# VHH binders against SET domain-containing protein 9 (SETD9), part 4

Target 1, 299 residues: SET domain-containing protein 9 (SETD9), of Homo sapiens (Human) (q8ne22)
Amino acid sequence: MPGRLLRGLWQRWRRYKYRFVPWIALNLSHNPRTLRYVPEESKDKVISDEDVLGTLLKVFQALFLNDFNKQSEILSMLPESVKSKYQDLLAVEHQGVKLLENRHQQQSTFKPEEILYKTLGFSVAQATSSLISAGKGVFVTKGLVPKGAVVSMYPGTVYQKYEPIFFQSIGNPFIFRCLDGVLIDGNDKGISKVVYRSCNGRDRLGPLKMSDSTWLTSEIHNPLAVGQYVNNCSNDRAANVCYQEFDVPAVFPIELKQYLPNIAYSYDKQSPLRCVVLVALRDINQGEELFSNYYTIVS

## First folded at step 4 (VHH; framework vhh_enristomig)

Design s29 (from d2a with G55D)
Fold by ESMFold2-Fast, scan of step 4:
Structure s29 (fold): chain B 299 residues (1-299), chain A 120 residues (1-120)
Amino acid sequence: as target 1 above (299 residues)
Amino acid sequence: EVQLLESGGGEVQPGGSLRLSCAASGFTFSRYYISWYRQAPGKQREWVSTISSGDSTNYAESVKGRFTISRDNAKNTLYLQMSSLRAEDTAVYYCAKEVYDSTGWPFDYWGQGTLVTVKP
């Protein structure tokens, strides 16, 4: 029969170990890719929130229109003000039924990567990194990325500073830390994948999804959602992108929320949804790999 | 294995009321959103209402103000209180939960359904 004090101390030690941040700090310190240190004189943003929002809306609108046959079914559950935006396209869809019946014309849907190219003038995708033993990396596959462009997004489950992130943090190099202590878990495997999908199912409005879960699959709908595979800069590879935090405004179009590759861990309605974008520090040519710095531009 | 069992359907006159129930098992009911859908003969299945684990609710425009979704987490049961019923509400009503296939892809799982017929 062990003493009560020893048993109580053991239980307290176990609770502390599971509830306290040092395990996350230990994990993050062994994964420099996710550890973001920001100097005192750093600027938080390199482009405006309006520029980020404009870029995301442009891409997401194009993705929505590219998949209109499926999206038109979802529109039936949305308010008339949303349906009215797409009335002309609903009329064209009725005409398209007649063309398909004649079997003389086949309508091709573009791949998401091709929509990105048509929309922003470039495409990005994950592939084997140019760094020896680094695994995956992200490359510009088509076109030219101009300085100041949003080039990707960091997908994953968003944890507020007060929210526990337990077993997901162990051996996980895909946890991004924001300046305010918000964490984004971009791991596409294991418990992290299960958590994201659970939250995605929780937050839907009937058939309409409030976030993108396809970044967890081989059939990615938002081609920007590859930010977790961007490698950190090193002595051998200079940074060409930087991280920028973005809060989704309350007025964001409801029908386009399905393309946001982030979801809140809790039902907290007080905080806007946090996203993280990667912004080009210079023009990036076709064939180049993306490399991030873990700090904002110092003024 | 996820199981959903709907009940409470029947015949009712226009302007009448019915309460549907869905008994859930095979998952931690209190942690998931649950939805009601319906399907009228010869028509597509349509979404009716959703309730979150935190009791936030949303409704299709056609049923707002007439239907109320609720849940009892202690009983693992979802409810749909229907009032001011119309002939157009005649359908088989299904409760639905998101489920994952063997590849981890999400899809909605529906129960067997319960028939609601609005007849004069």
Scores: ipSAE 0.000, ipTM 0.126, lowest interface PAE 19.0, mean pLDDT 76

Design s30 (from d2a with S56Y)
Fold by ESMFold2-Fast, scan of step 4:
Structure s30 (fold): chain B 299 residues (1-299), chain A 120 residues (1-120)
Amino acid sequence: as target 1 above (299 residues)
Amino acid sequence: EVQLLESGGGEVQPGGSLRLSCAASGFTFSRYYISWYRQAPGKQREWVSTISSGGYTNYAESVKGRFTISRDNAKNTLYLQMSSLRAEDTAVYYCAKEVYDSTGWPFDYWGQGTLVTVKP
């Protein structure tokens, strides 16, 4: 049995465990990603959901085909019509490409960032920010980002507005607040990391991973999964990207879910998965750092 | 340290049944998904079944309806109930859990395996 102090804390926690607002409020004054301001002339969706979906499917299909030999167990589970589509795409992709001779038998044909470049015409990666105190930032490392392109995704555990987010919310600068009150915890450390891994393990269906967990590691499989490191704009650094919310549709290919860098905190297969993408506001050149501009006041 | 120890393998005739067990230690068993894989002579390892921490199950098409995966969280034990066994089910069966190295990279930790031989 708990002592009087522990019993009091447990009863308080039990009363407020379904109200995340008090814990989020403790971080609002120090977490710009929880405060989102949308100017009167701005829209929350800069591009269509169809454009977001098309981009994600294009990139994820390319990643799947690049590691095709490692997808054999997943392929064996798929309908013949889906399997044949990948075989047809693979035949086209490999036309004129020499099969790797025995040099790197266990290595992907291309690195994920190179696949991104081949697929969208650019690549991005995290590095030390141009801002003295910001730590990490995200840069265009290759190619040209055209206006309206999906440049990055905000990874992390997705919490509904009624779900408890206690200790992982304290001092956490990587919590993104959606307009409907949904939160995404993109922290790659501590309890946030443990929670994401636990949810990933919970939802796995054999060889079918329902989310990407590699953004928590040094070997990132989805090169877009760096959005939590994008810094906010300032007077000296103009915004060049904006956040846009996206719900994964029911028709999303199950074999490509392994590249989605988000997972729901609660086990509910009927609710759509919330994702957040970063969309280019202008053409962004190789070598430029990404800076975001959209804010929503928590109310 | 994660440890997985399979048992229950042996020889059985076609149409027979076997129950495999996997004793787990070194982690909080109830919080993790755990899978069964098998490797037949001369073939690559193939996935057989997975059970989530919440008891959700999934099966390879070749074993669906014949095999049942289950867990006993109080005993830290995973089970695979195999029925209507066929010659093609002959394989070494492995219990597998995802683990992380010092850099945070995920990889599967495999047990020692248990041999199942289906022969007339």
Scores: ipSAE 0.000, ipTM 0.192, lowest interface PAE 16.2, mean pLDDT 77

Design s31 (from d2a with S56N)
Fold by ESMFold2-Fast, scan of step 4:
Structure s31 (fold): chain B 299 residues (1-299), chain A 120 residues (1-120)
Amino acid sequence: as target 1 above (299 residues)
Amino acid sequence: EVQLLESGGGEVQPGGSLRLSCAASGFTFSRYYISWYRQAPGKQREWVSTISSGGNTNYAESVKGRFTISRDNAKNTLYLQMSSLRAEDTAVYYCAKEVYDSTGWPFDYWGQGTLVTVKP
């Protein structure tokens, strides 16, 4: 039986336990980062889904090749045609030394941010924000980000509108709201972290991971998976990126799903996986911090 | 202005079937989750079923296997196919959509509802 204080808390919880929607709404109103208001008549995409997909595949293929020796178990599960594709790509990358392809050949692994630079012409990373109260921010650390480039992804557990997001919504500034009511919980701590890891383990097919969980660690494998740390624009910091929703197509290569920093809370996989990318609104120079808005660009 | 107009309710015998429709206007129907709720006399409004923009469906345990939610995006119409109806299914049925005020505050919008009566 709980004490007087616990009894009071239990009675308050009991009163509202049948309707968690009001608590979710109240938490969202206290956390402006979870609010994304887009007029129902507006367009919500700056670049095509084909451009988003092309960028993600290019980066993820490069990450897979960079980590090829660690992919042996995954490779053994793939069709010979897919294995041959990656071997051909490796041969092109190492053309001058292809005759030395043996177990003793040193295949240098690059840091993920170096792979990003080699593939897209820029790198991004989280660091201490230029805003005194914001903690983390995301910066262009190398190269030039051209207008229309995918510069980041918003990682986290994807909740459908009908799925409750109770305790993880409390005091959580990293919940992103999509236009259709889908939520993405990009918090790298507490219960949000435990939920993401649980879902990652649930969906694993032997050596095949269906999502990237390394964004929860200090050693990030997908260098784009820092979108939750991008700060909001203000009067003194203009937005230079915007959010764009992207649904992963059914034809997405299974071996590259390990780099997708999103996972569905529900095991029901009839709907495509929702991702959110951040797209450059202008050319962004090396050293600049990324700032987003809660509104999608209207073309 | 968001509008949801339910229809198809009526009287049906236990074990019978009925199809409800919800005509939607004022928003891009294909982009949103749409739900069915119901309210029986003297009871609180309860969730029945939801369908995502991609067609993924979910159901309350009490109706699972008996009800089927579907959508026709070309007609901006939501459907609820009800079968094996029971006395406890007697209720006013509402379709619902989440809407946002100018500050981004979410709330549900419901239509006027359609009455389903299962007569013994």
Scores: ipSAE 0.000, ipTM 0.120, lowest interface PAE 19.2, mean pLDDT 76

Design s33 (from d2a with S52T)
Fold by ESMFold2-Fast, scan of step 4:
Structure s33 (fold): chain B 299 residues (1-299), chain A 120 residues (1-120)
Amino acid sequence: as target 1 above (299 residues)
Amino acid sequence: EVQLLESGGGEVQPGGSLRLSCAASGFTFSRYYISWYRQAPGKQREWVSTITSGGSTNYAESVKGRFTISRDNAKNTLYLQMSSLRAEDTAVYYCAKEVYDSTGWPFDYWGQGTLVTVKP
């Protein structure tokens, strides 16, 4: 045991853990979020799991209702307990819906980003970053993000700590590392894209999708699923969001699972699905770019 | 273990009222949609009403305006207030919650039911 000054330094070092997967080292210089120092006593959550769940259910329910004309077809394949939630809406649709192609100008379906704005009071989207070399970034495109709001989700394939990720990790700046060693591969290209689509096809229940795959396309259905494009903070760009881990409860509305932008790499019917949300550290105004902290929270 | 326990059924005259209750346990009640169904002798099961986690309500046309579904999240209890009862409302009433099998397929978990008899 060192002298008192050395004990202080040793205890600080011991409380911080340098957490990374060695095969991710090839892209370490390009994405520090896969490598972070975590204090042992650090609070890893800014808001409650109940607040995260409440926000996600609110947004997903609004997206489902906005697309109800298409979703009603999926409901026909589900048990009466699920269908009964929407019986009044099925009656209204039966009376009001005409041939879509012949009533194009009367279509009342909103874009996903407009639903997000109506639901949470703000919208976010990817665009060219304000940083000249960063490529993509994520911006508040409409409204005001209040402190503590879920502003985005980190999409991608979820790997448990014992699962192989070797080739997907090479040159991939979009791998997020959770505190427990779980990895999320949010790369929208190459092998990572093929893996996500394969897992999505594996987990389908007939016509019902168990995860959102549209974040891999230009037509995004869940407008929160842009978290992998949020740039890291720097000396001249302060962090305004932080990462927070969230486990999807075992019982989750089956018709809303299609909006979850995450899927487990290995089939595990009993393990909860890991998601990662980005939470606002302050009020964020329309037009501002999002910048994340390397740490789970500010330590 | 998921448990649903209905009560409040009985015999009532036409035009009368009854309040059904469903006591829930074994899950986080406030997060789920819960429904009422009924089954009369010799007939198919009929959906009656659903209440969402947020409190929004839906009703079958045959009961709309006469029945009111409500929930008390603090007591983990679902209610069905029935008024202006008719002979056609005679049925066993079931509280139902969706559950999932090992493949993720949803199905209904039903309570034991409570009998409502409207005397002609």
Scores: ipSAE 0.000, ipTM 0.382, lowest interface PAE 11.4, mean pLDDT 79

Design s34 (from d2a with Y33W)
Fold by ESMFold2-Fast, scan of step 4:
Structure s34 (fold): chain B 299 residues (1-299), chain A 120 residues (1-120)
Amino acid sequence: as target 1 above (299 residues)
Amino acid sequence: EVQLLESGGGEVQPGGSLRLSCAASGFTFSRYWISWYRQAPGKQREWVSTISSGGSTNYAESVKGRFTISRDNAKNTLYLQMSSLRAEDTAVYYCAKEVYDSTGWPFDYWGQGTLVTVKP
């Protein structure tokens, strides 16, 4: 019977002390890019959690303010403790036609990539990779990336080490494995896309979304959410970025969570949300492709 | 308006050499990565080589050691020096630059191409 076969597969899966993902056996021959091993000397974080947090808050705050006409409507329905942070900006909306017309014409909404450039001094985007086998890659499209900058985030659904990921893992090259066994499924297609959207719809505070789903669409709101397309380094192409794990702190502003391109598979308000950032290992010039320093282990 | 115009293609015997050129206009050439692609009859477009704004180069495995990509920023021109040509190098060669649509989406702008035929 089908039920007995599925139960047998689930029991085998449960018996692994370390999470063995079925896609490792089925998909490593095609693209090992999403399975991480870090040399012992490289396991230390490149930048502090405070530096990661500061960068994300700076970018997300700028995105929020750039979209303030839309955000102010949502904000008016949120608690006073959140709304009070933006009182001065909300008051401006009540000013006369001449001032509003002047503001609209002189303070036009910028594209997310332009906000990233104005905020961090650079912009990144996905494009056709310089590597023959890779398809997509990520490039610095404007400005200069300084050593230690957060240049990208790895989007997707976050699975704890004991959570089921069997169907989503089959033929999926976009699963990133964290050192503690947490997985992030950054696939923008198929079952993975449906799962992320379902979780995004589950986790709401009234009109406010608690994660970014636009990385699954043609209109990306968080321009950092392209990390799954960064290719692995080789002897011919040195790494210029590395992966760094980051847990979202409890003090993270609730109105900015909508820009986080990650969501937990299982609903648990006490567990911190795992994110993964890509950090520059050196200064990276405009026009350069990003290459990550990660390795595959199967054991 | 971005414009790319390839030239220098032709017929050559196996083991021969050709130099392709791509004349670029409508953007600040020196600031962008530019690539060569090729398309053989009945096949998908294949990436051949890329040169960065800083002059760093990369090549497809099939052409490494035989082809050299270079740029002349003063002339707004991209080059592909091809040597030790093989029958399998027969293709239309395209110069490509990344451009962005009105929403910021990247896509490649392609030139018209130049035909290279390697006859045994």
Scores: ipSAE 0.000, ipTM 0.113, lowest interface PAE 19.6, mean pLDDT 76

Design s35 (from d2a with R31K)
Fold by ESMFold2-Fast, scan of step 4:
Structure s35 (fold): chain B 299 residues (1-299), chain A 120 residues (1-120)
Amino acid sequence: as target 1 above (299 residues)
Amino acid sequence: EVQLLESGGGEVQPGGSLRLSCAASGFTFSKYYISWYRQAPGKQREWVSTISSGGSTNYAESVKGRFTISRDNAKNTLYLQMSSLRAEDTAVYYCAKEVYDSTGWPFDYWGQGTLVTVKP
C-alpha cells in the first residue's frame, strides 16, 4: 500500500504548496475558519478617537505612577524632554524615600485591577464563561461600566494587509480582522506567543518597552488587555460591547507605550500602530459578562 | 548618517572576560543614551545594558554584576566590560542608539555587531 500512502501525502503537500504564496500574500483574508468578523454594517466608531485616547492615557498614566519607583529608573535613561514631564514627581519620590528611610516605614502599591477601578470606576477580568462551551469570558468584577466606556483592548501582534501570517492562523480562533484587512493575533499560546515576544524584544528603547507583553503571563500589568476572551453574543445573550479600531497617534507619550498590548509584526514608521478597543453599548453592572457582535468560524 | 561600529568580540573560555567597543559617528554622542543588545543563534534580540548622557546605567537581570557599561565622550566610544562569561552569553552583540523619525516615532539604529563565543 505504499502507492495509496504516497498519493495522500502528495495531495496534502500539493494543496499547501498551491495555496502557500497566495494565502500568505493575502494575509489569510480569504480563510474564514480562523477569522473573527465584525459585521460590515457595524459602525467603525462608537466614540471619538479623542475619547479613546483620553481613556488610554488616563489609565496608562495611573499605571505608570503606581509603579513609579521602577519607572523612575527607566526615566533616568530617557531624553530630558520626557523626564521634564515628571521632574516634580521625581523630586517628591526622592524626598519620599528619604522620609520613609528615616521613619522605617513603607507603603504598598495597588494591583492593576484596583488602579483601573480608581481610574474609570470599574474593573474587568477574565474568568470561566457563563456559556457552557466557551471556556474563558470577561466579566465586570467591580463597579459600573457606563455606556460609551472603553472596557477592554484586544491584545496581540498586528499584521498589515499582505504580511505573512500562515502558521499562526492554524487552529487559531483569536485572529481579529479589522475592516481594512489588518489582522490582530491575540492568541496567548504556541507560535503566536513566540512571535509577539520576538517583536516585543525587537522594539525597545534601552530598558523601555514599546509594548506590553504581560498579557501573555499570569501577572497582567494592563488590566484592559483581555479583549480576545470576550465571547460572541447570542439570541438569549445580547451584545453589550462592540469593537472599535484605534490608531495610536504620533504624539502618544513614549513612556506609556509599554502599556499598549499590541505590536506591529513588521515595523513601518509611516503607519500608526493599530489597536482595537471594546466599547460599552449600554451600562454594564458588576457581575455581568461581556458579549460582543462578531462571527468566529471554527471547525 | 548615524554610524555605529562594534569591535572586541572573540572566543573565550567560560569564566573569562572580554571588552567590547562601539565607535560612534554622525551625531553628538555625548547628548544621547546608548545601549547594548545581543542576539544568540535562533533566539530573539535581547536588551543587555543602557547608559545615559549623564552616566546613569541600567542592566538586564541576566548580566547584573557581571557586565559593566561605560562611555568615553571625548572618543565617541561606548564600552561593555564582560566578566564571568557563561555559555549562555554566546551571541552577536550590537550597539544601539535611539532615533526619532519625522512623526516622533522612536526606534533604535543598530551597529553591525560583534560575535562573542564562549567555548568550554
Scores: ipSAE 0.000, ipTM 0.227, lowest interface PAE 16.8, mean pLDDT 77

Design s36 (from d2a with S53T)
Fold by ESMFold2-Fast, scan of step 4:
Structure s36 (fold): chain B 299 residues (1-299), chain A 120 residues (1-120)
Amino acid sequence: as target 1 above (299 residues)
Amino acid sequence: EVQLLESGGGEVQPGGSLRLSCAASGFTFSRYYISWYRQAPGKQREWVSTISTGGSTNYAESVKGRFTISRDNAKNTLYLQMSSLRAEDTAVYYCAKEVYDSTGWPFDYWGQGTLVTVKP
């Protein structure tokens, strides 16, 4: 039986949307005064789903073509509608003809961060944060990030509402909360790491992986998969990126799913895969660290 | 302890048939996609076929219409029925499942393999 005062507090709490599990985020030493008000009807989107999809496809296609010698074996298992996209490249490689005409890529494959730069005009990478106590952070290492660009993805195992996450949640600051209650466990250590790798093994089709597991290693294939290391904003470090939820559409190219740094915990789900991207709120210059708001932004 | 044990290889004439088997243990077989790979002398290991948990199948273009992958979840066994065999099918055939090292890094676990030789 809460009175009007307690009902007012409850309604206020419903309007504040925490991106990280409340009992993890409720460390009072981390200054709750940075909380931002979000209306109940708000949507947490800065750019369209079509813009997110277009960016991911552009980057992932470039990564796929950069590793074509290995990827051509995977194409052999895919439908003709997929193979036809790469017919000229398959014919040349099968006949042993050199691909010297292709985009000045002649001697060796490019590093993933260089592919990111060539496709989007910038690169990002994890490094030691500018914040004394934060450990890792994410920096723009090359180029210019324009306002509205997808700069990062939040990797990890996707848990639907009420799926068991108890052991993974203990001492884990990397559990991201979606507005609908879906959780993403982006921890690269311990049981969380083992769970993600187990789910990745469950969902693969021969040499074709349905998700990227390299974000768990020192040699990352998807250079966007560093979102869990982006630090929270503060009074002296304004947010320059925000979180945006994205559902992978059914038409997503199967050969490119290997670059998605997310996987569903439950194999039996027929729902689209939930991903989370980080979107630039302003132009971000080379050398700047990324800072997010751990709370929802109105768009 | 994950274990994969291939059998059924041997020598056949061109146009002949062989049935390969892979006995799996140490994991819940019915929950995983399982694949066949092969490695010919002096060549890289190549993917041949995969079967999903639900029984959906995919094949390398070179073996489509000639090879059939199947599984028996009650027996924890994977099969590869090979027909219309050619000299270029000569290879060691491996059953493969994804496993994890002590750090949790994924890799494909292959069995010891079974040799298929197509001789005229």
Scores: ipSAE 0.000, ipTM 0.117, lowest interface PAE 19.9, mean pLDDT 76

